# VH-VL binders against Large ribosomal subunit protein bL9 (rplI): the designs that were tried, part 23

Target 1, 148 residues: Large ribosomal subunit protein bL9 (rplI), of Lachnospira eligens (c4z4q1)
Amino acid sequence: MDVILLEDVKTLGKKGQIVKINDGYARNYVLPKKLGIEATAKNLNDLKLARKREEKEAAEELAAAKELAAKIKECTVTVSMKTGEGGRTFGTVSTKEVAEEAKKQLGLDIDKKKMKLDVPIKALGNYIIQIKLHKDVTAELTVKVVEK
Below, E stands for the ipSAE of ESMFold2; O stands for the ipSAE of OpenDDE; V2 stands for 0.75 times the mean of E and O plus 0.25 times the DockQ between their complexes.

## First folded at step 19 (VH-VL; framework fv_unasnemab)

Design j1 (from k3 with heavy chain T59K; at its last look DockQ between E and O 0.89; V2 from the best seeds 0.79)
Fold by ESMFold2, look of step 19:
Structure j1 (fold): chain C 148 residues (1-148), chain A 123 residues (1-123), chain B 107 residues (1-107)
Amino acid sequence: as target 1 above (148 residues)
Amino acid sequence: EVQLVESGGGLVQPGRSLRLSCTASGFTFSDHYMDWVRQAPGKGLEWVAEIRDKDKWYKTYYAESVKGRFTISRDDSKSIVYLQMNSLRTEDTALYYCARGSSTSKYRYFDYWGKGTTVTVSS
Amino acid sequence: DIQMTQSPSSVSASVGDRVTITCRASQSISWYLNWYQQKPGKAPKLLIYYASELQSGVPSRFSGSGSGTDFTLTISSLQPEDFASYFCQQDYEKPWTFGGGTKVEME
């Protein structure tokens, strides 16, 4: 039986290859385990359509992430720091605090694990934090740090 | 046991608003896409709206017949999905089902449904 | 939009019969076809997804087949609890669309 592989199979070949295998092996193992499908013209066309659907879903996710990134770029979250003697600040502003204020002020529910700071926020001023929205999209949120 | 319980249906006049709620239990709500599907009297099923999970930043999709008038939203802390229905029309009269989508983007089947809540839009 | 056409609209059958329901898509949708059962006053229940994958807890007398534009739900030996309406639904492309249904009723 000619089978197109749906994933890498070490003794048979790589994903996308058409391999000729014993009918019993195909029917009792390869096909039931979804490691491949029979390489008929109809199955190849259905697989092409399945791939097109996957690509369309991925494109929609990417576009949605880009749209959200554009909205976040126009946002600013304000976070305050305590100042001490001589106006010095103590400690750092955490991603946890930024996430909490983003939810309160902007309605953005951001997973702290998706946030990245290039440099620690230790002083008053404006900072940009990066938020990974998608494997290919990173948003920039402006954080304005003011005196409490 | 997975359960979905819709509420908020009723009789309203055209042009008015109504908010449907669907309370979910028995599964990790935040991992699933959620949909509304409706069935007008004597008619087939019509998909209405979908809201995706937090990983997809709660992206929403709408049938053309309701776009601009209906808003789907969710509150993962309460395990509730909502359908805000504005500018209701007589053709919106239907039994509205809350449906659980798959936890992956590969499939868009609805593996659990509520019993529905009836919306009647009539003068 | 992808239109789903079911046939027949109803089937009169007896316990033990083999029942076949068909669903046709207005364009090719690969394997992205799901089947549901619905009894009066009850929520729909997923039976089959991805054309032929049996949902957990669904009896093996239910099977799905087909791809592209033509799909079949088969009940190999009808049981008393199988008298219900059956719907197909495509999930290839939004909007997700449903067939008009097939009522399986006692002869």
Scores: ipSAE 0.743, ipTM 0.887, lowest interface PAE 0.6, mean pLDDT 91
Fold by OpenDDE, look of step 19:
Structure j1 (fold): chain C 148 residues (1-148), chain A 123 residues (1-123), chain B 107 residues (1-107)
Amino acid sequence: as target 1 above (148 residues)
Amino acid sequence: EVQLVESGGGLVQPGRSLRLSCTASGFTFSDHYMDWVRQAPGKGLEWVAEIRDKDKWYKTYYAESVKGRFTISRDDSKSIVYLQMNSLRTEDTALYYCARGSSTSKYRYFDYWGKGTTVTVSS
Amino acid sequence: DIQMTQSPSSVSASVGDRVTITCRASQSISWYLNWYQQKPGKAPKLLIYYASELQSGVPSRFSGSGSGTDFTLTISSLQPEDFASYFCQQDYEKPWTFGGGTKVEME
C-alpha cells in the first residue's frame, strides 16, 4: 500500500513522503495511529487543500504583522531620564521601561523580549527600537528620551 | 475546570449599544483564541467574531452581518473577552455565547462554551 | 461563504438504534469539519473535530467520517442522553459557518 506520511516516522520517512508499506503494517499500525493516510487521489487533494489553508493563515499572520509594524512606525514613546548639572544623564533606559510606557501612552502591549536596541540609551534624544513582530517583520518604534 | 461566564445581555431598542463580557477561568486564557457565537430563538448557530491571542497581536475577525458595528476585544490580565455592540438591530436578537478556540491555528473548533447571555433588540 | 447543509433536519429513533447524520459543504473543506451536540437550554458541546477526531470525554459510540464535501456523524447505539440537536461546523475558511442542525428525537 502507498501511504502518505502525516508526520516524521523514524522507520518510514519524513512528513509528506509517499512510502510503500505492506498492507498489514498500514492497516494495523500506520493508518489507525494516523501516522499516514492511503495515497488516494482524494487524500492527496485533501492534503493539498489543507496546505492551502495553512498558507492562507500564514499569509494573514504576515499581513497582520506588517500592518502593526506600519502603525508602530508612526508612533513615538516618550521616556523620562534624570539629568544632572551640565546635562549629565543618570542610568540607562531599559526595554522594560519602554514597554511600560508604550502600553501607557499608546496602548501597545509589547513583550520586552521582542525588543532590540542597537545602542544603549544613556542620553537624551531620539532612538529607534526594533520590535520583532514576525519572523519576517521587524517594527521600528521611536523612543524620545526627555529630562525628568 | 474550564469555565466561561457571559454577562451584559438585556433588552434594548434598535440603534442602541450594549457591551457583553465573558469571564474565563480554569485555563491559560492568553493562549487561546476567543470567539462569540450567537443563536437566534429557535434558529441555528452563527459565528459573530473572533479575537486571536497576543502572539497573533490580537487580530480580530467579524461576520459580515456585524462588521462595522461590533467590536471584540480582550483583557488577558483579567481573563475577559468583550463584545461591544453598537447600532443594534432587531436581527441581532439572540443568545450570545462566549466560546474558547483552539490554542493553535491548526484547528478552529470551539471546545468550551459559556451558558450564554440573552440580547433582545425590540422597539 | 461556505454553506453547510445538514440532513436530515430531524430524525426519530429509539434507544439502541444506529443514527447517521450527514453534512455537505458547498465546496471542498478537506478535513476541517467539526460536530457539536446541543441539548435544549444548554450550550453546544464539541464532539468531533478535524472530521474524525473524538473530543476528550466523548463516548466512543460517536464517530465522524468523511472529507472534502461530504461528512457523516454516526452514533452506533443511541443512548437516552443522546437525544439532542447536532450541528456541523467548517473551519476551513472564514467566516466559520454552521449547518442548520439535526434534531434527534425519540420515536
Scores: ipSAE 0.785, ipTM 0.928, lowest interface PAE 0.5, mean pLDDT 95
ESMFold2 (binder alone), look of step 19: mean pLDDT 93; pTM 0.947

Design j2 (from k3 with light chain D91E; at its last look DockQ between E and O 0.85; V2 from the best seeds 0.69)
Fold by OpenDDE, look of step 19:
Structure j2 (fold): chain C 148 residues (1-148), chain A 123 residues (1-123), chain B 107 residues (1-107)
Amino acid sequence: as target 1 above (148 residues)
Amino acid sequence: EVQLVESGGGLVQPGRSLRLSCTASGFTFSDHYMDWVRQAPGKGLEWVAEIRDKDKWYTTYYAESVKGRFTISRDDSKSIVYLQMNSLRTEDTALYYCARGSSTSKYRYFDYWGKGTTVTVSS
Amino acid sequence: DIQMTQSPSSVSASVGDRVTITCRASQSISWYLNWYQQKPGKAPKLLIYYASELQSGVPSRFSGSGSGTDFTLTISSLQPEDFASYFCQQEYEKPWTFGGGTKVEME
């Protein structure tokens, strides 16, 4: 019997796969426990539709990430840094600080773990922070570092 | 125990605004989608709006009947979901339920519901 | 929008009876159908999700079947506490839509 797996089964395969198993095993174990369903034309069609739904959801998530990235690109977060004589800066601006200021200034709640700095921020000026919003979408946030 | 408690309902005239709140407890609020579903007197259930979790960047979705007028939002720090209702119409009259959605995108069922808050729009 | 049609709109039954409620979708929705119970003056309660998965805490006398366009909720042996309205809901495509409901009342 051909069976569509409804979940990962270690001995059979992954969710969504069609596997050929003996009728006894199918009827006595796989089907009753809802580990799989018979690969009828109807069930195969339903599987197709399920995949289509998932694709649509994924597309919506991607679209949302892109939209957010576009918004972030238009934003600037200002962070203050202590300076000494001659314009010497003290310390570094952390992703945590940027995230906090982003929330305060822009209302953006960004996970600092998703932020990436190409170079440490140790001086006054403008910087670009990369924010991973999606596996396929990275936003660019401008950070302006000013004297405290 | 999971609890959802709606508030903010009342009697308002057409064109006015009302803000509903739903306070959640007994679960990790930030991990779940939250929805509003309404039920007009003697009628069936109508999905109104959905807001997804932080991981989904709080994306929102609306029924066509309320799009442009209603805004769903959430405060995870307070475990509250809101429904800002502007430009209210008589047809918006209903019992408004707050409902907990799934913690994943795999399913879109509502496994817990509040008792609802009544919104009446009448001249 | 996907329209959900329930039948019958109402059914009279006695305790111990087998009750069957049908929900039909205007288009195929695979297994993305949920069933809810609503008692008078109460909020809906989830019974079945994903066409046939029994929600935790729901009695085994409730079962769901079907896929595509035709779905069935079955109560194998009606109990006194089962007199209520029942609604189906599709979760295949937004907007999420509900059936018109079926009222199970005492004969």
Scores: ipSAE 0.521, ipTM 0.841, lowest interface PAE 0.8, mean pLDDT 93
Fold by ESMFold2, look of step 19:
Structure j2 (fold): chain C 148 residues (1-148), chain A 123 residues (1-123), chain B 107 residues (1-107)
Amino acid sequence: as target 1 above (148 residues)
Amino acid sequence: EVQLVESGGGLVQPGRSLRLSCTASGFTFSDHYMDWVRQAPGKGLEWVAEIRDKDKWYTTYYAESVKGRFTISRDDSKSIVYLQMNSLRTEDTALYYCARGSSTSKYRYFDYWGKGTTVTVSS
Amino acid sequence: DIQMTQSPSSVSASVGDRVTITCRASQSISWYLNWYQQKPGKAPKLLIYYASELQSGVPSRFSGSGSGTDFTLTISSLQPEDFASYFCQQEYEKPWTFGGGTKVEME
């Protein structure tokens, strides 16, 4: 029996390979355990369509991430810092603070762990924070730091 | 116990707006896609809109018949999904169900449904 | 849009009967087909997903089979609580579409 593997099977091969195995092994182990399906033309076409659906979903996710990145690039979030004598600042602005203000001001609900700072925010001014939206998409959010 | 409770239906004239709400409980709401599905009187089921989870950036999808008029949104802190329905037409008359989708793109079944809320659009 | 055609529109059956319901897609959809039960005045209930996977809590007398364009839902021995309407739904591509339904009623 020719069987296309649905997952890696150490003794047989890798996921997606078509392997020839004896009928008893197929019927009593491989097929019942969902390790493979018979490599009929119909089953191969159904697997092809399943892959096409997965690829379409992945493409839609990538497109959505790119669209969001474009919108974020036009956004600015304002965060305040305490200043002291001579206009010196105290401490740093954390990604946690930026995430909280982004949600409050812009409605952006972004996990702070997906935010990356190129330069620590220790002074007033404008900064760019990178936000990982997708494995292939990173957005840039402008952070305006003003006096409290 | 998973529960979905819709509200906000009613009788409105064509061209008016309604906002439907669906309050969810008994599961991790933020992990699931959420959908609206409607059933016109004496007709079959029609998918209306879907909103994905935070991991998928809350992206939204719409049936062509409602695109540009309806907006799906969610508030994960309150476990509520909304359907803002603008420029209502008589063909929008239906029982509107809130449905829980899967937490992945691999499957798109609707495993839990509310009882629905009725929207009637007539002059 | 992918159109889903169910047959028959209705079935008259008795408790203990084997009931089969078919659903045909207007194009091949692989295994991306779900089945729902809906009783009058109630919300739909998921029975089968991915053509043949039994949803948790659904009795084993329900089974699904098929792939591509042709699918069946089988109730091996009809019970009194199984008189209801049954709908298929494709999840291959948006818009997600539903069959017109099959009403299973007491003869």
Scores: ipSAE 0.760, ipTM 0.895, lowest interface PAE 0.6, mean pLDDT 91
ESMFold2 (binder alone), look of step 19: mean pLDDT 92; pTM 0.938

Design j3 (from k3 with heavy chain R108K, light chain K94R; at its last look DockQ between E and O 0.91; V2 from the best seeds 0.81)
Fold by ESMFold2, look of step 19:
Structure j3 (fold): chain C 148 residues (1-148), chain A 123 residues (1-123), chain B 107 residues (1-107)
Amino acid sequence: as target 1 above (148 residues)
Amino acid sequence: EVQLVESGGGLVQPGRSLRLSCTASGFTFSDHYMDWVRQAPGKGLEWVAEIRDKDKWYTTYYAESVKGRFTISRDDSKSIVYLQMNSLRTEDTALYYCARGSSTSKYKYFDYWGKGTTVTVSS
Amino acid sequence: DIQMTQSPSSVSASVGDRVTITCRASQSISWYLNWYQQKPGKAPKLLIYYASELQSGVPSRFSGSGSGTDFTLTISSLQPEDFASYFCQQDYERPWTFGGGTKVEME
């Protein structure tokens, strides 16, 4: 019997491969355990459609991430920082503070774990924070640090 | 014990606006996609809108019949999903259900539904 | 849009009967077909997802089968609480669409 695997099976092959196995092994183990299905034309087409659906969902997620990244690139979030005598700054602006202000000012609800700050924000000025929106999409948010 | 309670339905004139709310309890609301599904009198069920979770950046999707007029949103801190309905038409008259989606993108079944809130659009 | 055609629109049955409801998609949708039960004035209840996977807490007398364009919900031995409307829903592609429903009523 020709069987297409629904998951990796060490002794048989990898998910998606068509393997030849004896009918008894298929009927009594592989098929009942849902490790594979018979490689009929109908079943192959249904798996092809399942793969196309997965690819469509992945493409829609990528497109949505790219669209959001483009919108974020147009945005600037303003964060204030205390200054002492002589105009010097102390401490740093955290990703938590940036995320809170992004939500307040821009309506962006950003998980701070997905934010990356290359250089600690220790002074006034403009900075770029990278936000991982998707495995293949990173957005850039402009952070303007001003005196409180 | 999962519960979904819709509110905000009523009688409204064409062209006006209405906002529906759905208060969720008994599960981690922030992990789930949430949907609105409606049923017009004497008609079948019609999917209206979906909002994904924070992990998917709250991406929204709409039925063509409501796109540009309705806005789905959520407040995870209050476990509420909203449907802002603008420029209402008589064909928007329906019982509106709040439905909980799966926690993965693999499936789009609705495993829990509220009892619905009625929206009537007429002169 | 994927149209879901459900048949029959109603069925009269007695407790203990085997009831079969079919759902046909206007295009192939693989296994992306769900079944729901709804009683008057009550919220819909998910019974089966992915064509044949029984939702937790649903009695084993309910089963789903099929793939591609043709799907079947079977109630192997109808119980008094099973008199309700049943409808299918495809989740292959948006917009998610529903069948017109089948009312299972006491003969």
Scores: ipSAE 0.743, ipTM 0.888, lowest interface PAE 0.6, mean pLDDT 91
Fold by OpenDDE, look of step 19:
Structure j3 (fold): chain C 148 residues (1-148), chain A 123 residues (1-123), chain B 107 residues (1-107)
Amino acid sequence: as target 1 above (148 residues)
Amino acid sequence: EVQLVESGGGLVQPGRSLRLSCTASGFTFSDHYMDWVRQAPGKGLEWVAEIRDKDKWYTTYYAESVKGRFTISRDDSKSIVYLQMNSLRTEDTALYYCARGSSTSKYKYFDYWGKGTTVTVSS
Amino acid sequence: DIQMTQSPSSVSASVGDRVTITCRASQSISWYLNWYQQKPGKAPKLLIYYASELQSGVPSRFSGSGSGTDFTLTISSLQPEDFASYFCQQDYERPWTFGGGTKVEME
């Protein structure tokens, strides 16, 4: 029997591979455990459609990430920092603070773990923080640090 | 035990607004997609809206019949999903169910449903 | 949109009977078909997802089969608590759509 593997099976092959196995082994082990399906025209077509569905979902997720990134790029989050004599700044602006202010000011609920700063924010001014929204999409959020 | 409890239904005139709420309990709310599904009297089930989880940036999807009028949102801190219904029409009259979706996009089934809340739009 | 057509709309059966309900999609949806049970005044209950996967806690007398356009829900031996309405739902693409339902009633 020709069987399409639905997952990697060490003794048989890789996911998506068509393998020829004994009918008994197929019916008693591979098929019942859903390790594979018979390589019929119908099953092949159904697998094709399943893949198409997955691709569509992935495309939609990517599109959503891109859209969000575009929105974020147009935004600025303002964060306050304490200053002393001579313009000396105290402390560092954290990703946590940025995330909190983003939520408050922009209504953006962004996971701080997805934020990346190339350089610590220790002074007043404008900064760009990177936000990983997707494996293929990184947003740029402008952070304006002002005196408290 | 998973529970979904809808509220906010009632009788309203066309053109008015109504906000439905669904309070979830018994599971990690933030990990699941949430949906609204409605059933008009004597009719079949109609999917209305979907909101995904935080990891998916709370992306939303709507049936064409409600697009531009309804807004689905959620508050994970309260385990609540909302349906803001604006510009209501007579054809929006239905029992509105809150339903828990899957935690991934691999499947889109509704494994738990609330009892529903009735929305009646009539002049 | 994908239309889901169920048949029959109603079926009379006795306890112990084998009951078969069919669902047909207007286009091929692979295995992306779910089955629900609903009793009067109660919330729907998921029975089967992905055409043949039995939801946790659902009795083994329920089974789903099919792919593409034609699907079947089977109750191997009808029990008193199985008298209810059943409906299918496709999750191949949005909008998610439901069948018209099948009422299983006592003969």
Scores: ipSAE 0.793, ipTM 0.915, lowest interface PAE 0.5, mean pLDDT 95
ESMFold2 (binder alone), look of step 19: mean pLDDT 93; pTM 0.943

## First folded at step 20 (VH-VL; framework fv_unasnemab)

Design g1 (from k3 with heavy chain R108K, light chain Y50W; at its last look DockQ between E and O 0.72; V2 from the best seeds 0.74)
Fold by OpenDDE, look of step 20:
Structure g1 (fold): chain C 148 residues (1-148), chain A 123 residues (1-123), chain B 107 residues (1-107)
Amino acid sequence: as target 1 above (148 residues)
Amino acid sequence: EVQLVESGGGLVQPGRSLRLSCTASGFTFSDHYMDWVRQAPGKGLEWVAEIRDKDKWYTTYYAESVKGRFTISRDDSKSIVYLQMNSLRTEDTALYYCARGSSTSKYKYFDYWGKGTTVTVSS
Amino acid sequence: DIQMTQSPSSVSASVGDRVTITCRASQSISWYLNWYQQKPGKAPKLLIYWASELQSGVPSRFSGSGSGTDFTLTISSLQPEDFASYFCQQDYEKPWTFGGGTKVEME
């Protein structure tokens, strides 16, 4: 029996591959567990449609990420830093702090693990923090550091 | 045990606003998409809105009939999903269900439903 | 939007009967079809997902079949607690849409 694999099966092959297996193995193991389906014209078409669905979902996710990135680019998060005499700053603004303020000020819940600073924030001024929203989309969030 | 409890329904005039809440318990709320589905009296089911999880940046989707008027949101810290309904119309009259969706985009079914909260829009 | 058409709208049956409900999609949706049961005054309950997968806790007398445009929900031997409305729902693409429902009532 020709079977289309619906997932990776170590002993048979990769998802989407058509494999020829004995009827007994197909009916007793592969098909009941939905590891694969018989390679009929109908099933092949259904598989094609399933792939199209996945592609559409992926496209929507990408579009959503791009839209969010565009919104974030227009936003600014203000973070306060302690300063001493002569304008000396104490410490470094962390991604955690930025995330917390982003939540408070913008309602944006950012995972600090998704944040990247190109330059350590050790002084007052404007900075850009990168937020990885998607494998193909990175947002730029402006961080304004002001005196506490 | 998975539980979903809706609240916030009531009688309102057209053009008014209403905010529904759904409190979830018995599962890891933050791992699931959440949806609102409504059912007009004596009618079928209509999907209203979906909000995805934090990993998906809480992306939202709406039925065309409510787009621009309704806003779905969630608070994972409280395990609550909301539906802000603005510019309500008589055709929005329905029992509104909170439903748990899948944890992935691989498929979309609703495996748990609340008892619903009634929204009546009438002049 | 994908339209889901259920047939029949209602069916009268007796305990022990085999009941078959059909759902037709306006376009091919592969195996992305779910079935729900709704009793009067209650919320819907998921029965079948992915066209033929039985939801946990659902009796084995329920089964789903079909792919593409034509789907079937079968109750092999109707029980008293099975008198209810049944809905199909496609999850191929947004907006998610439901069939009009089928009411299984006592003969």
Scores: ipSAE 0.779, ipTM 0.901, lowest interface PAE 0.5, mean pLDDT 94
Fold by ESMFold2, look of step 20:
Structure g1 (fold): chain C 148 residues (1-148), chain A 123 residues (1-123), chain B 107 residues (1-107)
Amino acid sequence: as target 1 above (148 residues)
Amino acid sequence: EVQLVESGGGLVQPGRSLRLSCTASGFTFSDHYMDWVRQAPGKGLEWVAEIRDKDKWYTTYYAESVKGRFTISRDDSKSIVYLQMNSLRTEDTALYYCARGSSTSKYKYFDYWGKGTTVTVSS
Amino acid sequence: DIQMTQSPSSVSASVGDRVTITCRASQSISWYLNWYQQKPGKAPKLLIYWASELQSGVPSRFSGSGSGTDFTLTISSLQPEDFASYFCQQDYEKPWTFGGGTKVEME
């Protein structure tokens, strides 16, 4: 029986290889344990289509992340800092505060753990914060820090 | 107990708008894609729209017949999915179902459905 | 779009009969085929997913088979509660599309 392996099997081969094994071994061990399936033309085509479906799903996720990144790049969120005597700022603007204002101002629900803040925001001005949307896509959000 | 309850259907004239709601309970709503499926009188089922979960950034997909006119959205804090239907046509007359999609590796898209809400578009 | 052709459109049967409903896809969809039951005025109910996997709580008299383009739903011994309409649906490729339905009615 020719069998295509569904996972790496040290005694037989690597995932995706077609191996020839005795019918009894296939029936009693390999097929029941779901280590492989019979390598008929029909089964191979069904597996090929299942893989293509997975690839299409992954491509859709990547495309959606890229589209969102392009939209975020054109956005600015405004955050206020309290200033003291002489215009000095005390404290920092946190990713929590940025995420809250992004939701309020832009309707964008960002997990603050996906935000990359290289240094604490301690002063007024413009900042770029990176947001990880996908393993291969990072967005840039402009944060304008103003006096409260 | 998983429940999906649609509301907001009614009789409207062509060119007008309606907003459908689907209230979900009995499962972790934020983990699931949500879909709308419709059935015109005497006709088969037609998929309308899908909104994905927060992990997929709420990405939306639409049937070509409604693209540009309908908008799907969700509020995870209230466990509600919406369908905003603008520029309604007589061809949009149908029973509209809310259906639960799955993003899990099983790809079990419509494992629970509501009873639907009726939209009638007539001059 | 993937067209789903379901047959027959209706079948008359008696309690205890074996009922077979077929569904054909216009292109190969592997095993990404679901079956639903719908009674008048009720929400559709998932019976079978991925061509042959029985949904939790569905009686074992229901079974699904096939892959690629040709699929069947079988009710091995029809019960009174099985008189209903049945629909296939593919989830291989958007838009998700449905068969035209099969009404199983009392002879």
Scores: ipSAE 0.725, ipTM 0.878, lowest interface PAE 0.8, mean pLDDT 89
ESMFold2 (binder alone), look of step 20: mean pLDDT 92; pTM 0.936

